# Designs tried in a protein design chat: miniprotein binders against Mucin-6 (MUC6). Part 33

Target 1, 185 residues: Mucin-6 (MUC6), of Homo sapiens (Human) (q6w4x9r395to579)
Amino acid sequence: GHCSLEGGSFVTTFDARPYRFHGTCTYILLQSPQLPEDGALMAVYDKSGVSHSETSLVAVVYLSRQDKIVISQDEVVTNNGEAKWLPYKTRNITVFRQTSTHLQMATSFGLELVVQLRPIFQAYVTVGPQFRGQTRGLCGNFNGDTTDDFTTSMGIAEGTASLFVDSWRAGNCPAALERETDPCS

## First folded at step 20 (miniprotein)

Design ac1 (from fc6 with I47L)
Fold by ESMFold2, look of step 23:
Structure ac1 (fold): chain B 185 residues (1-185), chain A 119 residues (1-119)
Amino acid sequence: as target 1 above (185 residues)
Amino acid sequence: SEEEKIKEIREEVKKLIEESRKLLEEAKKAGDLQAVRMLFNAIWMLLEALKTGDPEKISEALLKLSEALIEVAEKRGDPEAVELLLEAQELLRKALKTGDPELIKEAIKLIKEAAELLG
């Protein structure tokens, strides 16, 4: 399964459901019983600077009991606030430079994260088939049915991306807003 | 009857989910990302367990909620809350081995008492 966080605050779920939102917060991107020690992958969004209302991805966080691995748009990788040299390895996780513009977090538990640092900070999440039907968060539930991918943290399927995204906020932040953009400029 | 006890347990779990959501919002306000991670997981497991009403799944979800609250209580230095939650976990493990739903009800009471101490 593949989930992407791309420029313009676009998200595509594991079930290929696309949506867009604008919010300044940390969000639960992925949780699953397949992640050891109740781990969570989180996405951090902040104002983009091209519009007062628009936001963009600025960091991805993997959080477990012992680790808080942050990959930030400043190209710094930290664990528990401490900067790390690449390649960086824990028992189950290796973070390394894939290319001059991409970092990869590879794991032994079926999660892979690729982060594009330049020209735009983007993230690509891949999970193995054992995750099928067992995910939740902004990447959806991976059950092959796009109609319930907007399932909130209370288990309720919503019709709008903003209510769904708001339910996955992991910080003290304003509610997310869905906005149209003018594709002509 | 066992069915009536399970129905009561389901109602108490629903109330505990609401209480846990309040603790989750407090954790967000405090910037406590670890508590937020654990409470999101525990609440989700409780919601999943309620879909079937399976007492084994309810017990497993309550064990996870207790783990989340122990983490919160230890960070705050609240040994009374920790002791209540450890006792709740022992009752839940015994409930899983014996199948006795009364042990689940007692564990829920302890978890609620601990949640009150924490917020």
Scores: ipSAE 0.812, ipTM 0.885, lowest interface PAE 0.7, mean pLDDT 88
Fold by ESMFold2, last read:
Structure ac1 (fold): chain B 185 residues (1-185), chain A 119 residues (1-119)
Amino acid sequence: as target 1 above (185 residues)
Amino acid sequence: SEEEKIKEIREEVKKLIEESRKLLEEAKKAGDLQAVRMLFNAIWMLLEALKTGDPEKISEALLKLSEALIEVAEKRGDPEAVELLLEAQELLRKALKTGDPELIKEAIKLIKEAAELLG
């Protein structure tokens, strides 16, 4: 299964459902029982220029009990806040420079992350078939059906991306620009 | 009956999900990303367990919720909440071994007490 974060605002789920959003937050990109130690892959978005309506991906974070691996647009890789020389290896994760413009995080548990650093910071998530029907977050549920990929963190399938994306916010952050008005009025 | 007991447990789990969502929002405000990761997982597991009412799945989800709340309690420096949650985990492990739903109900009571201290 393949999930992509491209063009600063576009996401394509594991079931190939495309959507876009604009927001300045950290989001749950992927969580699954297939990730050891209840791991989570997260995406960090921030303002990308002079326009407050334009946001883009600035970092990808893999978080487990032991590790907080951050791959950011400044091309520095950290674990638990400490900068690491590449290649960087833990028991089950290896981060290395794939090319002059791409970094790769390879794992023993079926997750692969490729990050394009230039010209635009983009991310490509690949998971093995054991993840089918076992994922949640911005990359969707990987069940072969695009109609329920917008499932919120409360398990509710939405028809539009905005409430779905908002439910997966993992940080103290303002509402997405598509949601600047109070939903109750 | 056991079915009546499981029905009661499911209602209490629904209340715990509501409280856990409040604590999740507080963890986001505090910047406690570990608690956020753990609470997202525990709440999802509870929601999945409610679909069938399977007491084994409920117990597994409650163990994960207790682990998440221990992270919150330790960050806050609340040893009373930590003690309640450790006791709840012990009861849940015994419930998984014995299949006794009364142990699940007792663990839920302890988790709710801890959540009140933390909320």
Scores: ipSAE 0.821, ipTM 0.896, lowest interface PAE 0.7, mean pLDDT 88
Fold by ESMFold2, last read:
Structure ac1 (fold): chain B 185 residues (1-185), chain A 119 residues (1-119)
Amino acid sequence: as target 1 above (185 residues)
Amino acid sequence: SEEEKIKEIREEVKKLIEESRKLLEEAKKAGDLQAVRMLFNAIWMLLEALKTGDPEKISEALLKLSEALIEVAEKRGDPEAVELLLEAQELLRKALKTGDPELIKEAIKLIKEAAELLG
């Protein structure tokens, strides 16, 4: 399954459900029992200008009990706050430069993250088939049915992306905003 | 009956989910990202366990909730809450071995007491 976080705050879920949101927060992008040590992949969004309503992806975070791996738009990779040389390896995770503009986080547990650094900071999440029906967060539930991909952190299927996104906030931050011109809101 | 005991356990779990969501919001405000990660997972596991009412899944989810609340308790320096949660985990491990729903009910009481101390 494939989930993407692209410019303009567009997200496409593992079930190919597209949506857009604007918010300044850290969000749960993916949790699953398939991630070791109850790990979580998180997305960090921040203001992309002076406009209150426009936001963009600024970092992706993989958090487990032992690791906090941050890949940010300033092109620095850290673990637990310490900058790391690439390639960087833990027991089950490798972060390396795929191309001059792309970094990749590969894992032994079926998660792959590719981060485009330029021209726009974007992220692409790939999970193996063992994740089917066992994901939650902004990337959806990967059950082959787009009608319930907007499932909140309370397990409620919502009709709007805004309520769904707000339920996955992982920080002290305001509710997600949608631009008036977004047809997917 | 055991069916009545399981229904009581499910109602208490629903109350624990609400209390845990309050603690989740506090963890977000405190910037405790580890507690946030753990509470999101524990709450989801509790919600999943409630769909079937399976005592084994309820016990597994409560073990994870206890682990998350220990993280919160340690950050706040509350050793009484930690002790209650460790005791709850011991009861839950016994419940998984024996299948005794009374042990789950006892563990829930301890977790609720700890959550009140942390609230």
Scores: ipSAE 0.831, ipTM 0.897, lowest interface PAE 0.7, mean pLDDT 89
Fold by ESMFold2, fold request of step 24:
Structure ac1 (fold): chain B 185 residues (1-185), chain A 119 residues (1-119)
Amino acid sequence: as target 1 above (185 residues)
Amino acid sequence: SEEEKIKEIREEVKKLIEESRKLLEEAKKAGDLQAVRMLFNAIWMLLEALKTGDPEKISEALLKLSEALIEVAEKRGDPEAVELLLEAQELLRKALKTGDPELIKEAIKLIKEAAELLG
């Protein structure tokens, strides 16, 4: 399965459902029992302009009980806050520079993350077939049915991206509804 | 009957999910990303367990919730909450070995008491 985070806060789920959202927060991209130690992949979005509709991906985070691997738009890779030289390896994870513009995080548990650093910061998530029907978060549930990809953190399928995205907020940030009700928009 | 006890447990789990969502929001405000990761996972596991009412899945989810709340309690410096949660985990491990749903009920009570201390 393939999930992408591109340009103007565009997301395409593992079931190929595209959507866009406006938010400045950390979000759960992917959780699954297939990730060791209840791991989670997260995305950090921030403002890229004056309006709330200008938001962009600024970092991707893989968090488990023992590791917090951050790949950020400044091209620095950290684990638990400490900068790492590439290639960086743990028993199950390798982070390396794939090309002059791309970094890759490869794992032994079927998760692959490719980060485009330039010209704009984008991320591409690939999971193996063992993840089918066992994912949740902004990348959807990977069950082959796009109609329920907007399943919230409470297990409710929504018809709109904004309610779905808001339910997966993982940080101290205002709800998307406040930003969507901005008098200037 | 055992089925009546499981039905009661499911009702208490629903209430505990609501309480856990409040604590999830507090963990977000505190910037405790590990607690956030753990609470998202535990709440999802509880929701999945409720679909079938399987007491083994309920116990496994409650073990994960207890672990998440210990993270919150340690960051807050609340040893009373930690002790309640450790006791709940021991009861849940015994419930998994024996199949006794009364142990699950007792563990839920302790988890709720700890959650009240944590806010």
Scores: ipSAE 0.830, ipTM 0.898, lowest interface PAE 0.7, mean pLDDT 89
Fold by OpenDDE base, last read:
Structure ac1 (fold): chain B 185 residues (1-185), chain A 119 residues (1-119)
Amino acid sequence: as target 1 above (185 residues)
Amino acid sequence: SEEEKIKEIREEVKKLIEESRKLLEEAKKAGDLQAVRMLFNAIWMLLEALKTGDPEKISEALLKLSEALIEVAEKRGDPEAVELLLEAQELLRKALKTGDPELIKEAIKLIKEAAELLG
């Protein structure tokens, strides 16, 4: 399954359902029992301009009981809050520079993350087949059915992205807006 | 009957989910991503367990919830809540071995009490 966060406010789920939102919060991108130590992938969005529609992805966070990895445009920060030189290696996770503009987080448990740093901060999440039907968050549920991708954190399938996205907020933030155009895209 | 007990457990779990949601919102406000992560997971597991009513799945989910609440309790410096939750975990572990729904009920009671202390 491939999930993409592109153009500042565009998301394509594992089931290839595209949607758009404008929010300035941290969101659960991916949770699954297949992630060790109850791991979660999170996406951090912030304002990229003066209008509410000018939002963009600014960081990706992997968080488990044992690991905290924050990938931003400028640095990779880990458990101790310090910026790390790449490559960074833990027991099951390696973060390294893939290209001059791309970082990669590789794992032993079937999660891959590629982050484009420039010109636009974008993220690409890949999960193995063992994750089918066992994912939740903004990337959807990876069950081959696009109609239920907007399943909230309470297990309710929504028809619109706004309520879906808001249900996966990990911080105290205002409600996400659904707008057609984003100047940061 | 056992069926009646499970029904009661389901109802209590539903209530506990609502309490947990409140705590989740508080964790969000506090910026505690660990607690947020754990609570999201625990709530999801409880919801899944409710679909089948499987005592084992319920017990496992309650263990995860207890872990999440211990995280919150420790950060807040509430040893009483921690103690309640540790006791609940012990009951749940026993429940997983014996399948005794009464142990689950008692654990829920303790978890609820702890949640109230943290709320």
Scores: ipSAE 0.878, ipTM 0.932, lowest interface PAE 0.5, mean pLDDT 94
Fold by ESMFold2, last read:
Structure ac1 (fold): chain B 185 residues (1-185), chain A 119 residues (1-119)
Amino acid sequence: as target 1 above (185 residues)
Amino acid sequence: SEEEKIKEIREEVKKLIEESRKLLEEAKKAGDLQAVRMLFNAIWMLLEALKTGDPEKISEALLKLSEALIEVAEKRGDPEAVELLLEAQELLRKALKTGDPELIKEAIKLIKEAAELLG
């Protein structure tokens, strides 16, 4: 299964459902029982222009009990806050430079992350078949059915990307509806 | 009967999910990304367990929730909540070994008490 995070806050789910959203937050991109130590892959989006609708991916985070691996648009890789030289290895994760513009995080548990650093920071998530039907987050549920890929963190299928995306917020950030309103106080 | 006990457990789990969502929002505000990761996972496991009412899956999900709440309680310096959650985990491990749903009910009571202290 393949999930992509591309410029302009475009996402294509494991079931090939495309959507776009506008938000400045950290989101749960992927959780699954197939990730060891209750791991989660997270995506960090920030403002990329003058309007609130101009947001882009600025970092990808893999978080487990033992590791917090951050790959950021500044081309810095950290684990638990410490900068790491590449190639960087743990027992089950290897981060290395794939090309002059791409980094790869390979794992022993069926997750592969490729990060394009330039010209635009983008991410490509690949999971093995053992993940089928067992994923959740912005990359969808990987069940072969695009109609329920917008399943919220409460297990509810939504018809709009914004409600689905807001349910997966993992940081201290306002809801999209409140951010998109600017009435005089 | 056992069916009546499982029905009661499922209703209490639904209430506990609501309380846990409030604590999830507080963890986001506190910037406790570990607690956020753990609470998202525990809440999802509880939702999955409710689909079948399988007491083993409920117990496993409650163990994960207790672990997440211990993270929250330790960060806030609330030793009473930690003690309740450790006792809940002991009951849940025993429930997994014996299959006794009364142990699950007691563990839920302790987890709810701890959640009240934290939120």
Scores: ipSAE 0.814, ipTM 0.890, lowest interface PAE 0.7, mean pLDDT 89

Design ac1 (from fc6 with I47L)
Fold by ESMFold2, look of step 20:
Structure ac1 (fold): chain B 185 residues (1-185), chain A 119 residues (1-119)
Amino acid sequence: as target 1 above (185 residues)
Amino acid sequence: SEEEKIKEIREEVKKLIEESRKLLEEAKKAGDLQAVRMLFNAIWMLLEALKTGDPEKISEALLKLSEALIEVAEKRGDPEAVELLLEAQELLRKALKTGDPELIKEAIKLIKEAAELLG
């Protein structure tokens, strides 16, 4: 399954459902029982233009009990706040520079993250088939049905991206703008 | 009857989900990403368990909620809440072993007391 965060504000779910949103927040991108120790992959968005409503991806975070791995647009990788030289390896995670413009986080539990640093900060999430039907967050539920990919953190399938995106906020931040989360906006 | 006991447990779980959502919002305001991660997971597990009313799934979800609330309680320095939650976890482990729904009801009471201390 493939989920992408592209063009600063576009998301394509594991079920290939596209949407767009703008918000200044950290969001749950992916949680699943397939991630050890109830880990979470999170996406950080911040202002990216002259307009208050324009935002883009600025970092991706993998958070578990022991680790907080941050890959940010300034090309710095940290774990628990400490900058790390690449390649960086833990027991089950390896972060390495794939090319001058791409970093990769590979794991032993079926999650792969590829981050494009330039020209635009973008992220590509790949999960193995064992994740099918067992994901939640901005990347959707990976059940083969695009009509319920906008399932909120309370388990409610919504018709608009804005309510869905708002429900996955992981920080003290304002709700996403509904105009910008409509795929037809 | 056992069916009536499970129905009562499901209603109390629904109330506990609402209390947990309030604590989740407080964790977001505090910037406590670990509590946020754990509460998102625990609430989701409770919601999944309610779909069938399976007492084993309810117990497993309540164990995860207790773990999340211990994280919150330790950060706040509230050892009374920690002790309540550790006792709740012991009851839930016994409930999983014996299948006794009364142990789940008692654990929920302890978790609710702890959540009130933390709210």
Scores: ipSAE 0.825, ipTM 0.892, lowest interface PAE 0.7, mean pLDDT 89
Fold by OpenDDE base, fold request of step 24:
Structure ac1 (fold): chain B 185 residues (1-185), chain A 119 residues (1-119)
Amino acid sequence: as target 1 above (185 residues)
Amino acid sequence: SEEEKIKEIREEVKKLIEESRKLLEEAKKAGDLQAVRMLFNAIWMLLEALKTGDPEKISEALLKLSEALIEVAEKRGDPEAVELLLEAQELLRKALKTGDPELIKEAIKLIKEAAELLG
């Protein structure tokens, strides 16, 4: 399954459902029993302009009982709050520079993350087949059915993205605004 | 009957989920991402367990919830809540071995009490 966060406010789920939202919060991107130590992938959005519609991805966070990895445009920060030299390696996770503009987080448990740093901060999440039907968060549930991708944190399938996105917020933030996907943007 | 006991447990779990949601909102306000992560997971597991009513699944989910609440309790400096939750975990581990629904009920009671202290 491939999930993408692009263009600052566009998300494509593992089931290839595209949607758009504007929020300035940290959101659960991916949780699954397949992630060790109750791991979660999170996305951090912030304002990129003066309007509510000017939002962008600013960081990706992997958080488990044992690990905290924050990938932002300028640095990779771990549990001790210090910027790390790359490659950074833990027990099951390696973060390294893939290209001049891309970082990669590789894992031994079937999760891959590629982050484009420039010109736009974007993220691409790949999970193995063992994750099928066992994912939740903004990336959806990876069950091959796009109609239920907007399943909330309470297990309710929503028809619109706004309630879905808000249900996965990890901070105290204003409600996200739903916008139609504009292929021209 | 055992069926009745499970029904009761389900009702209690539903209540516990609602309390946990409140704590989740507080964790969000506090910026405690660890607690947030753990609570999201625990709530989800509880919801899944409710679908089948499987005592084992319920017990596992309650263990996760207890872990989440311990995280909150430790950060808040509430040793009483921690103690209650540790006791609940012990009961749940026994429940996983014996399948005794009474142990689950007692664990829920302790978890609720801890949640009240934290709420």
Scores: ipSAE 0.877, ipTM 0.932, lowest interface PAE 0.5, mean pLDDT 94
Fold by ESMFold2, look of step 21:
Structure ac1 (fold): chain B 185 residues (1-185), chain A 119 residues (1-119)
Amino acid sequence: as target 1 above (185 residues)
Amino acid sequence: SEEEKIKEIREEVKKLIEESRKLLEEAKKAGDLQAVRMLFNAIWMLLEALKTGDPEKISEALLKLSEALIEVAEKRGDPEAVELLLEAQELLRKALKTGDPELIKEAIKLIKEAAELLG
């Protein structure tokens, strides 16, 4: 399964459902019982600096009990707040420079993250087939049915991206509905 | 009856989900991403367990909720809340071994007491 986070806050779910949102927050991108230690992949979005209503991806975070790996648009990789030289390895995660413009986080548990650093900060999430039907978050539920990919953190399928995205907020930030209706936000 | 005990447990779990969502919002405000990660997971597991009413799944979800609240309690330096949550976990592990729904009810009471200290 493939989930992408591309410029302009575009997301394509594991079931290939595209959507766009505008938000300045940290969001749950992926949780699954297949991630060890109840791990979560999170996406951090911030104002892009061109328009007050535009947002873009600024970091991707993998968080578990042992690790908080942050890959940021400033090209710095940290674990638990400490900057790391690449390649960086734990017992089940390796982060390395794939090319001059791309970093990769490879894992032993079926998750792969590729981060494009330049010209635009983007991320591509790949999960193995064992994740099918067992994911939740902004990347959707990976059940082969696009009609319920907008399932909220309370388990309710929504018809709009904004309600779905807001339910997965992981930080102290305004609701997307409020931001979307304010032309000066 | 056994049916009445399970029905009561499900109602208490629904109330605990509401309280846990309040603590999730507080964890977001505090910038406690570990608590946020753990609370999102525990709440989802409780919601899934309610779909079937399976006491084993309820107990597993409550164990995860207790882990999340221990994270919150340790960060706040609240050893009383930690002690309550550790006791709840002991009861839940015993409930998983014995199948006794009264142990689940007792654990929920302790988790609610800890949540009150934290919120």
Scores: ipSAE 0.812, ipTM 0.885, lowest interface PAE 0.7, mean pLDDT 88
Fold by OpenDDE base, look of step 23:
Parts: C-alpha cells; sequence; structure tokens
Structure ac1 (fold): chain B 185 residues (1-185), chain A 119 residues (1-119)
C-alpha cells in the first residue's frame, strides 16, 4: 500500500483515494497492530501563508513507546527531542539520506517512509501486504475499497473528508477546512 | 446466561469508550502525544472487540485501555488511579486464562472508577 502527502494539502490513501484538506494540527496518518510497540505515524501541518487555505506539511513523526522520531522540513531529524546525525539507526528503524532532496526511514517491520524535502515538503508511506485491512488514520484502511477510506477514529465511515480528518487529530486545534483554493507551493 | 453477561459487558464497554473519548480530548489539550496515541489505539481495539463480542478481544482491548490510563495517571500523579488500573489488569489477565466474564465485568468497574478519578 502506498499513501502520499503531496502539494501541501493533498492526501492519497492506501486505496488510492485522493482528497485534500487544510488543517494546522498533528494527525494520525497510520496506526496498525502490525506496528511494533503500538507505533503510529503522524503528520504535522502548519500555516504556510497568510490565508487559511495556505497550509502545508511541516513534519512527519513516528511515535512508539520507545521512540519519537521527527523528520522536519528543515532537514532536522530528532529522536525523543535529540538531534541525530544521519544515518541514524535504532533497533528496527533506520533513517538515512536517500538523495540530496530525499530522506528515508526504513524499518524491519514493513513500514517505509520517504520524505521529499524540496521543493515541497512531501511524504510517501509504504506498507507491506501484512497491513491489508489493518490500518487506520488519514492513509485509510488499505482494504481495497475506497468508499470506506474516510472511516473516523470512532469507526464511522464518512462521506466527506472534513469530519474524517478531524477525527484523527492528535492535538487541540481548529477544525480542518475543505477549500477549493490552491495549496501552498 | 453467558449471553446475557456478554450483553452487559458490551453495554459497559460502550460507556467506557465514551469516557475514554473525554480523556482523549483532555490528553490532546495537554499535548500528551503518548497518551493520545495509546488512547486512540485502545478505543479502536474496543470498538473492534464490540463487533464480535469476543471476550478475549474485549479483554485485550481493556488491557490496552488500562495501559493508556496508567500513562495518564502517572503523569498526573494519581497513585489511586494507578492502583485501580493495575488491579484491573490482573483481573483481565485472569480472564484471558479462564474466560470468566465476571472478571471482565469487575475489571471494567475498576477501569471506570479510575477514569472518573482522571476525568
Amino acid sequence: as target 1 above (185 residues)
Amino acid sequence: SEEEKIKEIREEVKKLIEESRKLLEEAKKAGDLQAVRMLFNAIWMLLEALKTGDPEKISEALLKLSEALIEVAEKRGDPEAVELLLEAQELLRKALKTGDPELIKEAIKLIKEAAELLG
């Protein structure tokens, strides 16, 4: 399964359903029993301009009982708040520079993350087949059915993205807006 | 009957989910991402367990909830809540071994009490 966060405010789920939102919060991208130590992948969005429609991804966070790995748009990688030099390796996670503009987080448990740093901060999440039907968050449920991708954290399938996205917010933030305006470049 | 007991457990779990949602919102306000992560997971597991009513799945989900609430309780410095939750975990472990729904019910009671202390 492939999930992408692109163009500042666009998301494509594991089931290839595209949607967009404008929010300035941390959201659960991926949670699954297949992630060890009850791990979760999160996305941090912030304002990138003066208007409410100017929002963009600014960081990706992998959070477990043992680790809090943050990859920020400024190319800083931290674990539990401490800056780490690349390549950085834990027991089952490795963060390294893939290219001049891309960082990669590789794992031993079937999760891969590629982060494009420039020109737009973007993220690409790949999970193995063992994750099928066992994922939740903004990346959807990876069950091959796009119609139920907007399943909220309370297990309710929504027809629109707004309530779905808000249900997966990890902080106290304003409701996400669904606007037709262009995202931040 | 066993069916009746499971029905009762399901109803109690539903109530517990609602209480957990409140605590989740509080955790969000507090910026406690660990608690948030754990509560999201526990709530989801409870919801999934309710689909089948499987006592084993319910017990596992309740264990996860207990862990989440212990995280909250420790950070708040509430040893009473921690104690209740540890006791609940013990009951749930026994329930997983014996399949006794009464142990599950008792565990839920303790978890609810702890949740009330934390709310």
Scores: ipSAE 0.870, ipTM 0.931, lowest interface PAE 0.5, mean pLDDT 95
Fold by OpenDDE base, last read:
Structure ac1 (fold): chain B 185 residues (1-185), chain A 119 residues (1-119)
Amino acid sequence: as target 1 above (185 residues)
Amino acid sequence: SEEEKIKEIREEVKKLIEESRKLLEEAKKAGDLQAVRMLFNAIWMLLEALKTGDPEKISEALLKLSEALIEVAEKRGDPEAVELLLEAQELLRKALKTGDPELIKEAIKLIKEAAELLG
């Protein structure tokens, strides 16, 4: 499954459902029983301009019982709050520079993350087949059905992205503005 | 009957989910991403367990919730809540071995009490 966070406010789920939102919060991007130590992938959005519609992804966070990895445009920070030199390696996770503009987080448990740093901060999440039907968050549930991708944190399938996105907020932030747009347009 | 016991457990779990949601919102306000992560997970597991009513799945989910609440309790410096939750975990572990729904019910009581302390 491939989930993408592109263009600052566009998301494509594992089931290939595209949607758009404007929010300035941290959101649960991916949770799954397949992630060790109850791991979660989170996305941090912030204002990129003066308009409420000017929002963008600014960081990706992997958080588990033992690990915290924050990938931003300028640095990789771990649970100790210190910037790490790359490559950074834990037991099951390696963060390294893929290209001059791309970072990669590789794991031993079927999760891959590629982060484009420039010109726009974007993220690409790949999960293995073992994750099918077992994912939740902004990337959807990876069950091959696009109609239920907007399943909230309470297990309710929503028809629109607004309530869906807000249900996965990980911080105290205002409600996201919804605008469903094809990221490929 | 066994069915009635499970029904009661399900109802109590539903209540516990609502309490957990409140704590989740508080964790969000506090910026405690660990607690947020754990609570999201626990709530989801509880919801999934409710779909089948499987005592084993319920017990596992309650264990996760207990862990989440311990995280919150420790950060808040509430040793009483921690003790309650640790006891609940022991009961749940026993429940997983024996399948005794009464142990689950007792664990829920303890978890609820802890949640009230934290709420």
Scores: ipSAE 0.877, ipTM 0.931, lowest interface PAE 0.5, mean pLDDT 94
Fold by ESMFold2, fold request of step 24:
Structure ac1 (fold): chain B 185 residues (1-185), chain A 119 residues (1-119)
Amino acid sequence: as target 1 above (185 residues)
Amino acid sequence: SEEEKIKEIREEVKKLIEESRKLLEEAKKAGDLQAVRMLFNAIWMLLEALKTGDPEKISEALLKLSEALIEVAEKRGDPEAVELLLEAQELLRKALKTGDPELIKEAIKLIKEAAELLG
């Protein structure tokens, strides 16, 4: 399954459902029992311009009990706050640079993350078939049905992206804006 | 009866979910991403367990909630809450081995006490 985080806060879920949101926060991108030690993949969004309605991806975080791997827009990779030289390896995770513009995090548990650093910071999440029907977060539930991809953190399927995205906020931040027509709000 | 005990357990779990959601918001405000990761997972597991009412799934979810609350309690420096939660985990592990729902009820009581200290 493939989930993408592109440009102006566009997301395409594992079931190929596209949506956009506007928010300055850290969000749960993916959680699953298939991730060891109850790990979570998180996405960090911040303002991308003068308008409060324009936000973009600035970092991706993989968090487990042992590791906090951060891949940032500034092209620095850290684990638990310490900058790491690439390739960086743990027992089940390897982060390496494939090109001047792309980094990859490969794992032994079926998760792959590719980060495009330039020209625009973007992320592409791939999970193996063992994840089917067992994911939650901004990347959706991977069950082959786009009608319930907007399942909130309380297990409720919503019809709008904004309620769904807001439920997956993982930081101290205001609610996401799905439709913004006033740049001063 | 055993059915009445399970019904009571489910109602207490619903209350724990609400309290855990409050603690999740506090963890977000504190910037404690580990607690946030763990509470998201534990709450989801509790919601899943409530769909069936399976005591084994409830016990497993409560173990995860206890682990998450220990993270919160340690960050807050609340050793009394930590002790209550460690005791709750021991009761839940015994409940998983014996199948005794009374042990689940006892563990829930301890978890609720700890959550009140943290809330």
Scores: ipSAE 0.824, ipTM 0.892, lowest interface PAE 0.7, mean pLDDT 89

